# VHH binders against Flagellar brake protein YcgR (ycgR), part 153

Target 1, 263 residues: Flagellar brake protein YcgR (ycgR), of Thauera aminoaromatica (c4kar8)
Amino acid sequence: MAELSTPSPASPAPLDGGRGDELEKFTLRGARQILQLLQDLITHRGLITAHTGGGHSFMTAVLKVDEERGRVVLDPSPDPQANRRALAAPRLTCVTQLDGIRIQFPLVGLGEGQDKGRPALFAPLPAEMLRLQRREFYRLQVPLAHELSCLLKAEDLARKPVEVSARVIDIGAGGVAVVVPTGAAEFVIGGTLPACRLALPDGEPIELDLEVRNLNRQTQRNGTEQLRVGLRFAALPRAADTRIQRYIFKTERALNAKARGGL

## First folded at step 13 (VHH)

Design W68 (from M9 with D100G; framework vhh_7n9e_1)
Fold by ESMFold2-Fast, scan of step 13:
Structure W68 (fold): chain B 263 residues (1-263), chain A 119 residues (1-119)
Amino acid sequence: as target 1 above (263 residues)
Amino acid sequence: DVQLVESGGGLVQAGGSLRLSCAASGFTFSSYAMYWGRQAPGKGREWVSGISSGGGSTAYASSVKGRFTISRDNAKNTLYLQMNNLKPEDTALYYCAKQGYESGTFPYWGQGTQVTVSS
């Protein structure tokens, strides 16, 4: 693996301008919508792949939106050469994912400076942001009533096997996100969890290999801490893929029907 | 605040060994997974290895598996990378990285330690 973690499906590569007419309906241009979306990226600490051109990119994050000055503050790369490439670039193309939706936006006029005494990159607020939901990028938020679980085969502090029943909070074509109690097992990004069991409605649990893609510790309103684990399907048999897609489409359709019928 | 200081790099011949260290401060080291990454000039950052908060789980990039060993000493707030059978393609600046609370591997990276492997 070339990267520590990515929030995007298999590739963070930018969507090209040849699809501009098709993508126009997914493009946000309202100042308030743009500000809200950037703030959501800050709140969820969304990892952003910033493409500087020529096949070069670096990982960053939005640290702050300075609405009064009309600019975003970005986390600089620890690599000085990546920062130099970014500053020299006429345009950055920023790509990320939030709640199963692909987000892409340009930044033009990148500068460097300090924020609260720390090095930072600055750019004017983007005039537009692409917000695209596709089935290949889509993550279904699992209804609580479905009680979806995944039995994880992990390791404890002594490297001994342990089984953890984790609640599935979202699911897509490429993986699941689960929540586990803090301290239930040891997790590390890039680690493999072999022979886990995903319990979907109807039928036997699906046995599959999972790879840890992200870890997020969250403090709930009641003060308890939970660990959110993002897991990629490492190898997915055709039958398992069909069952997962069927669950996603059926649930999506039911949720859309409920939303349209709810007055 | 969070500080990560790498050491142990240097110039070594192909087939040689180096042990990198990362001294961590400003956070509860034992509560976070820790990572080693590397970057060669003109190339993107490459994930090398990771270790869970208690040391019970480890992971390695395929390019280094079997040659590198990650470990940690939570009593000393120190992360290690034992590098054996070094190859010229291992030449890079090696970084220690901390998993951020409520995020992936951002925003905490050390300054790095240079490893140069000659043929």
Scores: ipSAE 0.537, ipTM 0.846, lowest interface PAE 1.8, mean pLDDT 82

Design W69 (from M9 with D100P; framework vhh_7n9e_1)
Fold by ESMFold2-Fast, scan of step 13:
Structure W69 (fold): chain B 263 residues (1-263), chain A 119 residues (1-119)
Amino acid sequence: as target 1 above (263 residues)
Amino acid sequence: DVQLVESGGGLVQAGGSLRLSCAASGFTFSSYAMYWGRQAPGKGREWVSGISSGGGSTAYASSVKGRFTISRDNAKNTLYLQMNNLKPEDTALYYCAKQPYESGTFPYWGQGTQVTVSS
């Protein structure tokens, strides 16, 4: 079932395959390394996709690390249903990116309460955290200011052709992740979307075929549900590949310059 | 409380046909994409086909494309797989699954239905 259970390595969906010896080299198990990585996520205000199982997830963030009690404090979802699913789940799989590096970790024993008078979720510190620094797993988180979009050719719930302008949230050498409102179009894993148009700065839209790799319903921090769609580039022309790589490189450099220049 | 019950398997000669059914309950069937997967003895799980919530989009593994047809009846909460021109290589236990899949979990909730194709 590799096509269904092993989503794109750079998607917000957890990495299911290749854990073995290959990923062990990138797994942090030292208490100090885990604490430092969690603090880095707090410092950079990293958004985390927390998977509660059954393809449900919500956006959260690490608010603080309580070293004395050995736990992390997470921002609850504004959607009470998402919080109920999280509390009922035997395991929460958290996925995020920091400077294009994929970070994934489990949380077990989630509880709810208050932190400084505000609602919060609590979990014991993870015993392990995956930190993948390899280029093949790199995905650029697209800045909101870029308003990067991909015009998808799909079908709606009434089986009518529809064009959906989807916001691109991350991009890599092999594909993009986009978000669409729930119900805007029908998607199926393995399905092909022909003649889609990826709008990049500095030129005309790139026409390309996309294959659906993963689907995830995501509750945003404002309580709105969105469908996150992972899409693979099918038969990408060399000129298109070059433009995508230039966009990624140029955007990385600009973001790194801002981070280093900011006091 | 999601339940998926597969049926329709059996023994058939190469070149024959079978129609598999999957009866779904415990969720709003019309809101989810549905899939068929299979497991042959001594081999890993293999994705076979998928169909979107309204039936507007379908996808097939290259090994079955043109021979198998996935369909659904949302009024009856039932998923189907029409299998034509069966080959010995199609011998497997067939499972239906609901989108989305859980991390690390094969998309399987029922016992499956056995398909055996003799040469």
Scores: ipSAE 0.334, ipTM 0.751, lowest interface PAE 2.9, mean pLDDT 81

Design W7 (from M9 with A59T; framework vhh_7n9e_1)
Fold by ESMFold2-Fast, scan of step 13:
Structure W7 (fold): chain B 263 residues (1-263), chain A 119 residues (1-119)
Amino acid sequence: as target 1 above (263 residues)
Amino acid sequence: DVQLVESGGGLVQAGGSLRLSCAASGFTFSSYAMYWGRQAPGKGREWVSGISSGGGSTTYASSVKGRFTISRDNAKNTLYLQMNNLKPEDTALYYCAKQDYESGTFPYWGQGTQVTVSS
């Protein structure tokens, strides 16, 4: 299977990543780096969401690292059913955060036993760990009232140029997610949309090249199908980056102020 | 029922060519972008190439650009990958893939086709 999905907004859901993609530069493979990161999770009492597949997960924590035996020791779930699912799973995908940094790693070969008289789960040390800074993942959910839009330059089914005004549903330092009606234009993951225009309040539209990273089908309440398109900013000028960050910060402050003082 | 059936793999020496096919059924093939991925022994899955629903836009991994050509025949519900100037590093199990738009993931619908390139 192709590794073409991009990271969602900060969420306990696992990231799909693979060799040669953008996540490689955030992947730790050095034994000392892995051991240090696991120790940091122990020190900070980091809670871990362990995904066992099939939409199932449970909450755990790293209790210790057994360097002599090359194993990590995990806190079992108080739910026996969750532990059975974990032991039956071919792989656990573990997701956590440490000081705003997203951390994700696989565990294979899970077993059960006791550690110093207490129930425990054991797994070999992971061969790799993903460490993503929170700012790389942060996405502002765009308030509907802002009517933020991006004019996409794409192709229709007949390979003819078409311009599609797409509603921006979230925005971050690395890109935007937009929604377009199904069939309005053709998209392919990895494709570049040149000279698109992102409309922000308080200024002229920002002209950007966007790369398609993700496609999801979304059904509206009225049964209408829409495509949710994840788009990466390809080479942001500093002035554009500054405007986007300013919009994000101003909107966050306004939302926080309304939550405290109004609604 | 979504079905993808890959074929056309085999043994070939470095510098040779192969054409892979993927027969699709159980969905409206002409409405979806299609992809080829591969997995070498002991490695993770990697993206190789993609093609838009009407065939107007294509994408390629840097490692295969200029050597591989993706194409589709919507009348036959078939996806192709023409592989030229094959290298030992291209040895892998090749999979045809369609993104599940609802989840955003690429589940396996077929068993893949093995490509082995000798030096």
Scores: ipSAE 0.283, ipTM 0.736, lowest interface PAE 3.3, mean pLDDT 80

Design W70 (from M9 with Q99I; framework vhh_7n9e_1)
Fold by ESMFold2-Fast, scan of step 13:
Structure W70 (fold): chain B 263 residues (1-263), chain A 119 residues (1-119)
Amino acid sequence: as target 1 above (263 residues)
Amino acid sequence: DVQLVESGGGLVQAGGSLRLSCAASGFTFSSYAMYWGRQAPGKGREWVSGISSGGGSTAYASSVKGRFTISRDNAKNTLYLQMNNLKPEDTALYYCAKIDYESGTFPYWGQGTQVTVSS
């Protein structure tokens, strides 16, 4: 799940621009970096999903970068209606993946014409490109056998401190998703939970500050409702970051080895 | 049918105060976390503040923390934003928003109330 607003690399859906401050550190604005990334997409023949709004999209590719004219050249859709929608759109949101890296960028001012006698779409070079490495969007589904938990320090209805032991259901470089019983504590998106304790299978619990990113209500098979809370690591000490990454890496390797041995 | 109606905006001098209200209907107000967001004409929508369903937890954007106070009255189905020490950069259309527990965020926004802070 894309619980921390970092969709999986398989998801074509654009990331929410209203949360742009959180994505700023992953945004490339240098002309050289943008040109190099576009060239990498050309070299690897990366397929791009171009979103034209209203739920519409089409498949394209960057055919070349025209630095002299400040333009990218795109492969038009074989569907004439898709091309007409694209040309009428005020903005395209382009999403692709390169070697496990999610890339997203806007194109404004799309036009049509020809490149070397073939139909083509043209757009000015993007002023920014979002580049998310696997580390930033990967989420490990925590094996039930690990019984990984996080002791949350939150507040109740009367704003009194309460401690809630929450089961960790997924974990990534940027945070965790946990499950708590409905009514165990009060949560709000943007709220900070200070000095929480993440218990990994090896070593002392990690003390860390968590920020609430999303809240979902889930109905269990027995009809009981529970709250799924997406939590961002507000800041991680280097040692804590190392331990979390080691857990993710070790667990992923063990799951891969088990899958291969199971055949 | 979820309905959110904001009010209380207006023109105020820098350093002044305003209190915004959001009247909610069409859902069990006390069961949902509520939020305030804003949008200036040349900027995207930004989150301002949030309050949990029972009011036990609140959160604020760094730009307004210490100046704004969010509160709710579940008996009246009303959300409030007390804005103190207003700055020209607070000029925006202010929206009330309701959590959607299915999507995990707040895609539902009201019609808005305009706040203009003169220098």
Scores: ipSAE 0.675, ipTM 0.901, lowest interface PAE 1.3, mean pLDDT 85

Design W71 (from M9 with Q99L; framework vhh_7n9e_1)
Fold by ESMFold2-Fast, scan of step 13:
Structure W71 (fold): chain B 263 residues (1-263), chain A 119 residues (1-119)
Amino acid sequence: as target 1 above (263 residues)
Amino acid sequence: DVQLVESGGGLVQAGGSLRLSCAASGFTFSSYAMYWGRQAPGKGREWVSGISSGGGSTAYASSVKGRFTISRDNAKNTLYLQMNNLKPEDTALYYCAKLDYESGTFPYWGQGTQVTVSS
C-alpha cells in the first residue's frame, strides 16, 4: 500500500518491515532542503497534526525557524494537557499536507518557553523530513470492468509453492491492494513475494517483487471471507513505474469524466 | 481476550545471545501470523520480525537479518526470537504482537521484556 501511517499507542502503527527502504528515497536529509520545507510550511500557514503518543495528538504550526540556534518554534496547544503530553513524549511525529504533498517529520527534545513574549514550544531541527507527492500516497480504486489481476507466488499452509490469481482492488505509485480467498496462501507482514506478475491493460504483465505491508479480513455480501493484502513494489523499474502511472492517470480521468457527465 | 506475555530478556555483553519467548492466550494462536517489535529508550516502536501462521514464511528488519531467528510452537502457543551476535543498538524493550485483522492494526501487545546489551 502507498498510504503512510504513524505510530499511536491507542492504535499502534502497523509493523512494516519493508516500508523504511521505500520511503528512504523521499526522505530529505540536507539541512538546506529541511530549512526550505519548514519555511514553506510557515509561508503557507500549514496546519500540522503532532502525534505525541498515547493515542494523543494536537494541532500546531511552525511559527519560526531559528537557524542560528538550529531550532523550530511551534505554536502550543490551547489545551494545557496536550502540551504536557507533548513535553513528556520521547518524540513527536508531525504530519501535514501542503498542496497535495504529504510532509512528515519527527521532533525530539521538545521544550517550552517564550517567543517574542508569547508561549511557544521549541525543538531542534529535524534531521530528516519525509516529502511525498500526492501520486505517492494516492490509490486508485480499480474498476471491476478492468479485471486487473496480480499473479502472486507464495506458499500454502503445507509450505508448498502456490500461484494465486488475486484481484487488484486499488493501485498507487507504491503498490497495490489485492483480495484473495481466505486460506489460499500464507502471508506475513514484511515478507517478500518474488516474481509476481501484475496484469495491466495494453501490455505484457509486469514482473516484480512485492512486499506484504498489511493484511485485513473482508466479508463479502454472501458471507464469504476474503483476505485483503496490501503489497508494496519492492523494486520498480522506471518503465514499469511509467506504465502504472499512465494507467492510474487515464483511469482517474475516465472516471472523473463519467462522474461529471455520462458522456 | 488476547493476552501476550514476553520473557527471556536480560543483560548481555556485545556478541552474546538471548532467546525470547512469548506465551499467547485468548485466541487460536495457530491461525495468526505473529510479530516481534522493540522500543529503545526514548524512541518509537520498531518492527523486528514476523512469522506466518504455519511458520513457512518469515521476515526480518534489515538491522537484525542474519542475527535473529523467529520461530513458533503452535502446540504450545509460544512465539520465540533467537537473538545472536547482539549489539549495543539492540538494547530495547521487546514486544510480541498480534495483528487485528478487522482493523489491520496492532492493538494487542504484551508488556515487553527488557534486553540490555553492554559494549
Scores: ipSAE 0.562, ipTM 0.857, lowest interface PAE 1.7, mean pLDDT 83

Design W72 (from M9 with Q99R; framework vhh_7n9e_1)
Fold by ESMFold2-Fast, scan of step 13:
Structure W72 (fold): chain B 263 residues (1-263), chain A 119 residues (1-119)
Amino acid sequence: as target 1 above (263 residues)
Amino acid sequence: DVQLVESGGGLVQAGGSLRLSCAASGFTFSSYAMYWGRQAPGKGREWVSGISSGGGSTAYASSVKGRFTISRDNAKNTLYLQMNNLKPEDTALYYCAKRDYESGTFPYWGQGTQVTVSS
């Protein structure tokens, strides 16, 4: 069996929108819809992962939409190298979420300059935005306060077994995304990590097998680099699946209650 | 199209030194961990050393630890292996390698550079 070259649907990595005829139904092309969605990202302070190619990305945000000039204004990375990669890239692929809905869009013609005296990146408004309202793409962004972790069984540069405690940044029905310090372990797309342990707030850690689906070296807003690893649940016992779904549901309900101010 | 070209091998006396170079092209060199392997006459290929994408982490086979140093220059897309205190047992064809992240194997090897250590 050949491994799929495309990222997992559960991954924060870019989906192949250019070859996805099925994704056409979820593609927004109306200027008003695009402007509204970008404004929603600003209002909700949504963090965006901007992929620059070659397995590199950086964390950014839409600072404003300049409708008169037909531009978006993005927060530059504090890492000059990340900004140089972005400016040299023929295209950025931006990935984010709003209320569990995956949003992806291209930016072409990136430039740099100043916005009200502060460094900024500029790009023309995207001609299209992908908004995927499908259950299999739903990912809960894990609250920092939950301190969710997964103990990974991996290999180091010498191919020796190593255990790495990785922070879980998002979780869905099909897998998790984790962050590890660059160089802590070496990961292989399609490789299986056996007997890893996922720690949820309630109960004992869940022992499960994970498959590496994608790798991305991301420059954070503070300029530090981290490795983001997309991991698919290779096989889940029903009891483990139930616990994960319960955590997702309970956390989403709590977040929705806070947003509504419902006591 | 991944291309790796090794150089710097030669004949050297036991206790001597050599510096190997590997010129990489066809991929974003700075994004990948890189490796050196070797194949001695009549033996299979064995791993020698590895270096992380940014050069901050290195690892070595026990047989070369303390004698060999792996390094990289990402601006020049070049991988290096500094070999000191060479032994006859180090005689081998030395290969630069890139791991295939999709399969976990090492399909990308250069043609190699021959190192011969006389006693």
Scores: ipSAE 0.000, ipTM 0.414, lowest interface PAE 10.9, mean pLDDT 81

Design W73 (from M9 with Q99E; framework vhh_7n9e_1)
Fold by ESMFold2-Fast, scan of step 13:
Structure W73 (fold): chain B 263 residues (1-263), chain A 119 residues (1-119)
Amino acid sequence: as target 1 above (263 residues)
Amino acid sequence: DVQLVESGGGLVQAGGSLRLSCAASGFTFSSYAMYWGRQAPGKGREWVSGISSGGGSTAYASSVKGRFTISRDNAKNTLYLQMNNLKPEDTALYYCAKEDYESGTFPYWGQGTQVTVSS
């Protein structure tokens, strides 16, 4: 039921496990709530990024919840290698959003088969789902046409300063996710990148300090690796916060107007 | 498979020093950021320090900043934590960890080395 024509290169990375205990209060463990949330993903045709490990992920969607058999039915990737990696993985980490609310859940014991004559992936229902209904966890997927970038000031292996122009793939009130080629600079979770410059479509670049929160490797089909870096805004000035919120709001409104078929 | 073996813990008096080591095998050590964490009696696990793959960037928890120094020797596949001016509050089981960049988690933890600081 969900149309997955091509995998998105701007898929979000999973949340850092070192902060997982702070997220416990947002974790759903009730069977009824889990079933309802999965059904909401079906109803809204939510695209899911499934992380299989080894720097690999693919786009999928929940096609059906088989309550009688206690399992979820997923749309297979059009990439056969992605499906093979998923089936071989001990665990998938699934990440998606509904109305700006971040949803993340594990799937264990993935299998393949058919649902009503069509290829499908199957997994037992997750025992837990993370649902983050907080402004600071909302992430707007940045349209490629906006060419949003962040100039990162980091260090190389020799501790020499380097500047890396990174593509912004998602943005929220609390931070951005960017992609950089592997080896462009060194990153460590908890490290600070001072005086970085975030370029929004209007006005001068915003100068701010960023803290590294997540690192996720991604291997492209040509064998080229890229690194996804999750970055938290440190001590964000009020004027910068206002500009970021304005960009998010206006972009959401434009995307929603287009999706409604009105304009 | 990933193996991490910590050593260098022991009993030390407040104000003393210890140097912890973590011997890594089963992966390309020089390609991954490495971390130290700890778990004190009756408390949850706490992140202590991290170091980037080549050693160019480091990070520290505020509770240890200025007292602890993380370092690595990529030729020897070894991670170190130099702990100075130890406090009773530093008493914990200390673990080294490899970040799984693919999942953004720390699924690979060693068995730990005990550090006890007496007053």
Scores: ipSAE 0.369, ipTM 0.782, lowest interface PAE 3.0, mean pLDDT 82

Design W74 (from M9 with K98R; framework vhh_7n9e_1)
Fold by ESMFold2-Fast, scan of step 13:
Structure W74 (fold): chain B 263 residues (1-263), chain A 119 residues (1-119)
Amino acid sequence: as target 1 above (263 residues)
Amino acid sequence: DVQLVESGGGLVQAGGSLRLSCAASGFTFSSYAMYWGRQAPGKGREWVSGISSGGGSTAYASSVKGRFTISRDNAKNTLYLQMNNLKPEDTALYYCARQDYESGTFPYWGQGTQVTVSS
């Protein structure tokens, strides 16, 4: 919980990985996942901003993963003072971007030495890495004319099952936002809604497990309150992900054509 | 102003039980989902449990599911957490929290009530 102030995905400013429920779902703790992500950073020779605290940072890169010794090898700063600050810091917070995906991870126990005769910094493999997919922050505002809906399976005040047809107001790769009349069903952040059905144009509804991420109150022009519910896709099948992305892409193209006077 | 005041913490032996309370004021309690979080010394804040505005839906962190029960009394503007079969790793400062519906963040927390579980 706490206040989740998230910088732009491209921002070098650090996020506190693993503290919020929302950040926890993007946190990788599997050794194989961590090793693969570090190898991807090496392959792309991605530039990393390492924060040493007190407003100080320096630019580095992962040069190598030494699996035998359980450590990463980093490119030192050309500034000796930055390297001294890094070695003295109890923790480095490393921030980078790979193909628009924000990656953040801690390094503890930094040391110095040489790799193939050149100066290098070493640290134990991180126990966790935060991977924020840029496409998950993008939301398509659903045109009202599309009448996109999601049938939610929820519970009422008496804990009895209810089905609520909710209008989808925005959609992204990671989830949807829907609106429901106040009192239609009970929602709580962290709650799971199993086997909901997302109705997209061009085909059968997609069956999805949804997790409640956010709740907001909306007041309509007539004074009636609606609840805006932010819902995350729990485990999206590849076929469903493809259909959702096609809808987003086609709708964006149509809206862009309309904005250029095509409609 | 939103005010949340927790109580009911204390020292308890492993396997014991405690019931926490949170007195809410400064907002329409019955219109908001409410939450319990905790923070152990030297660790970040961890979400523990949540309950919908009318009490019809609840959610729990996997670490406490089956042992903790969240409930509320909207007539008394009070949130509860019944904690059973407590473990040393449950030792933490426990906070009740309310979401800010505009920002989607959790800026409203009480001062907390300390729970210490001895082995």
Scores: ipSAE 0.511, ipTM 0.845, lowest interface PAE 1.9, mean pLDDT 82

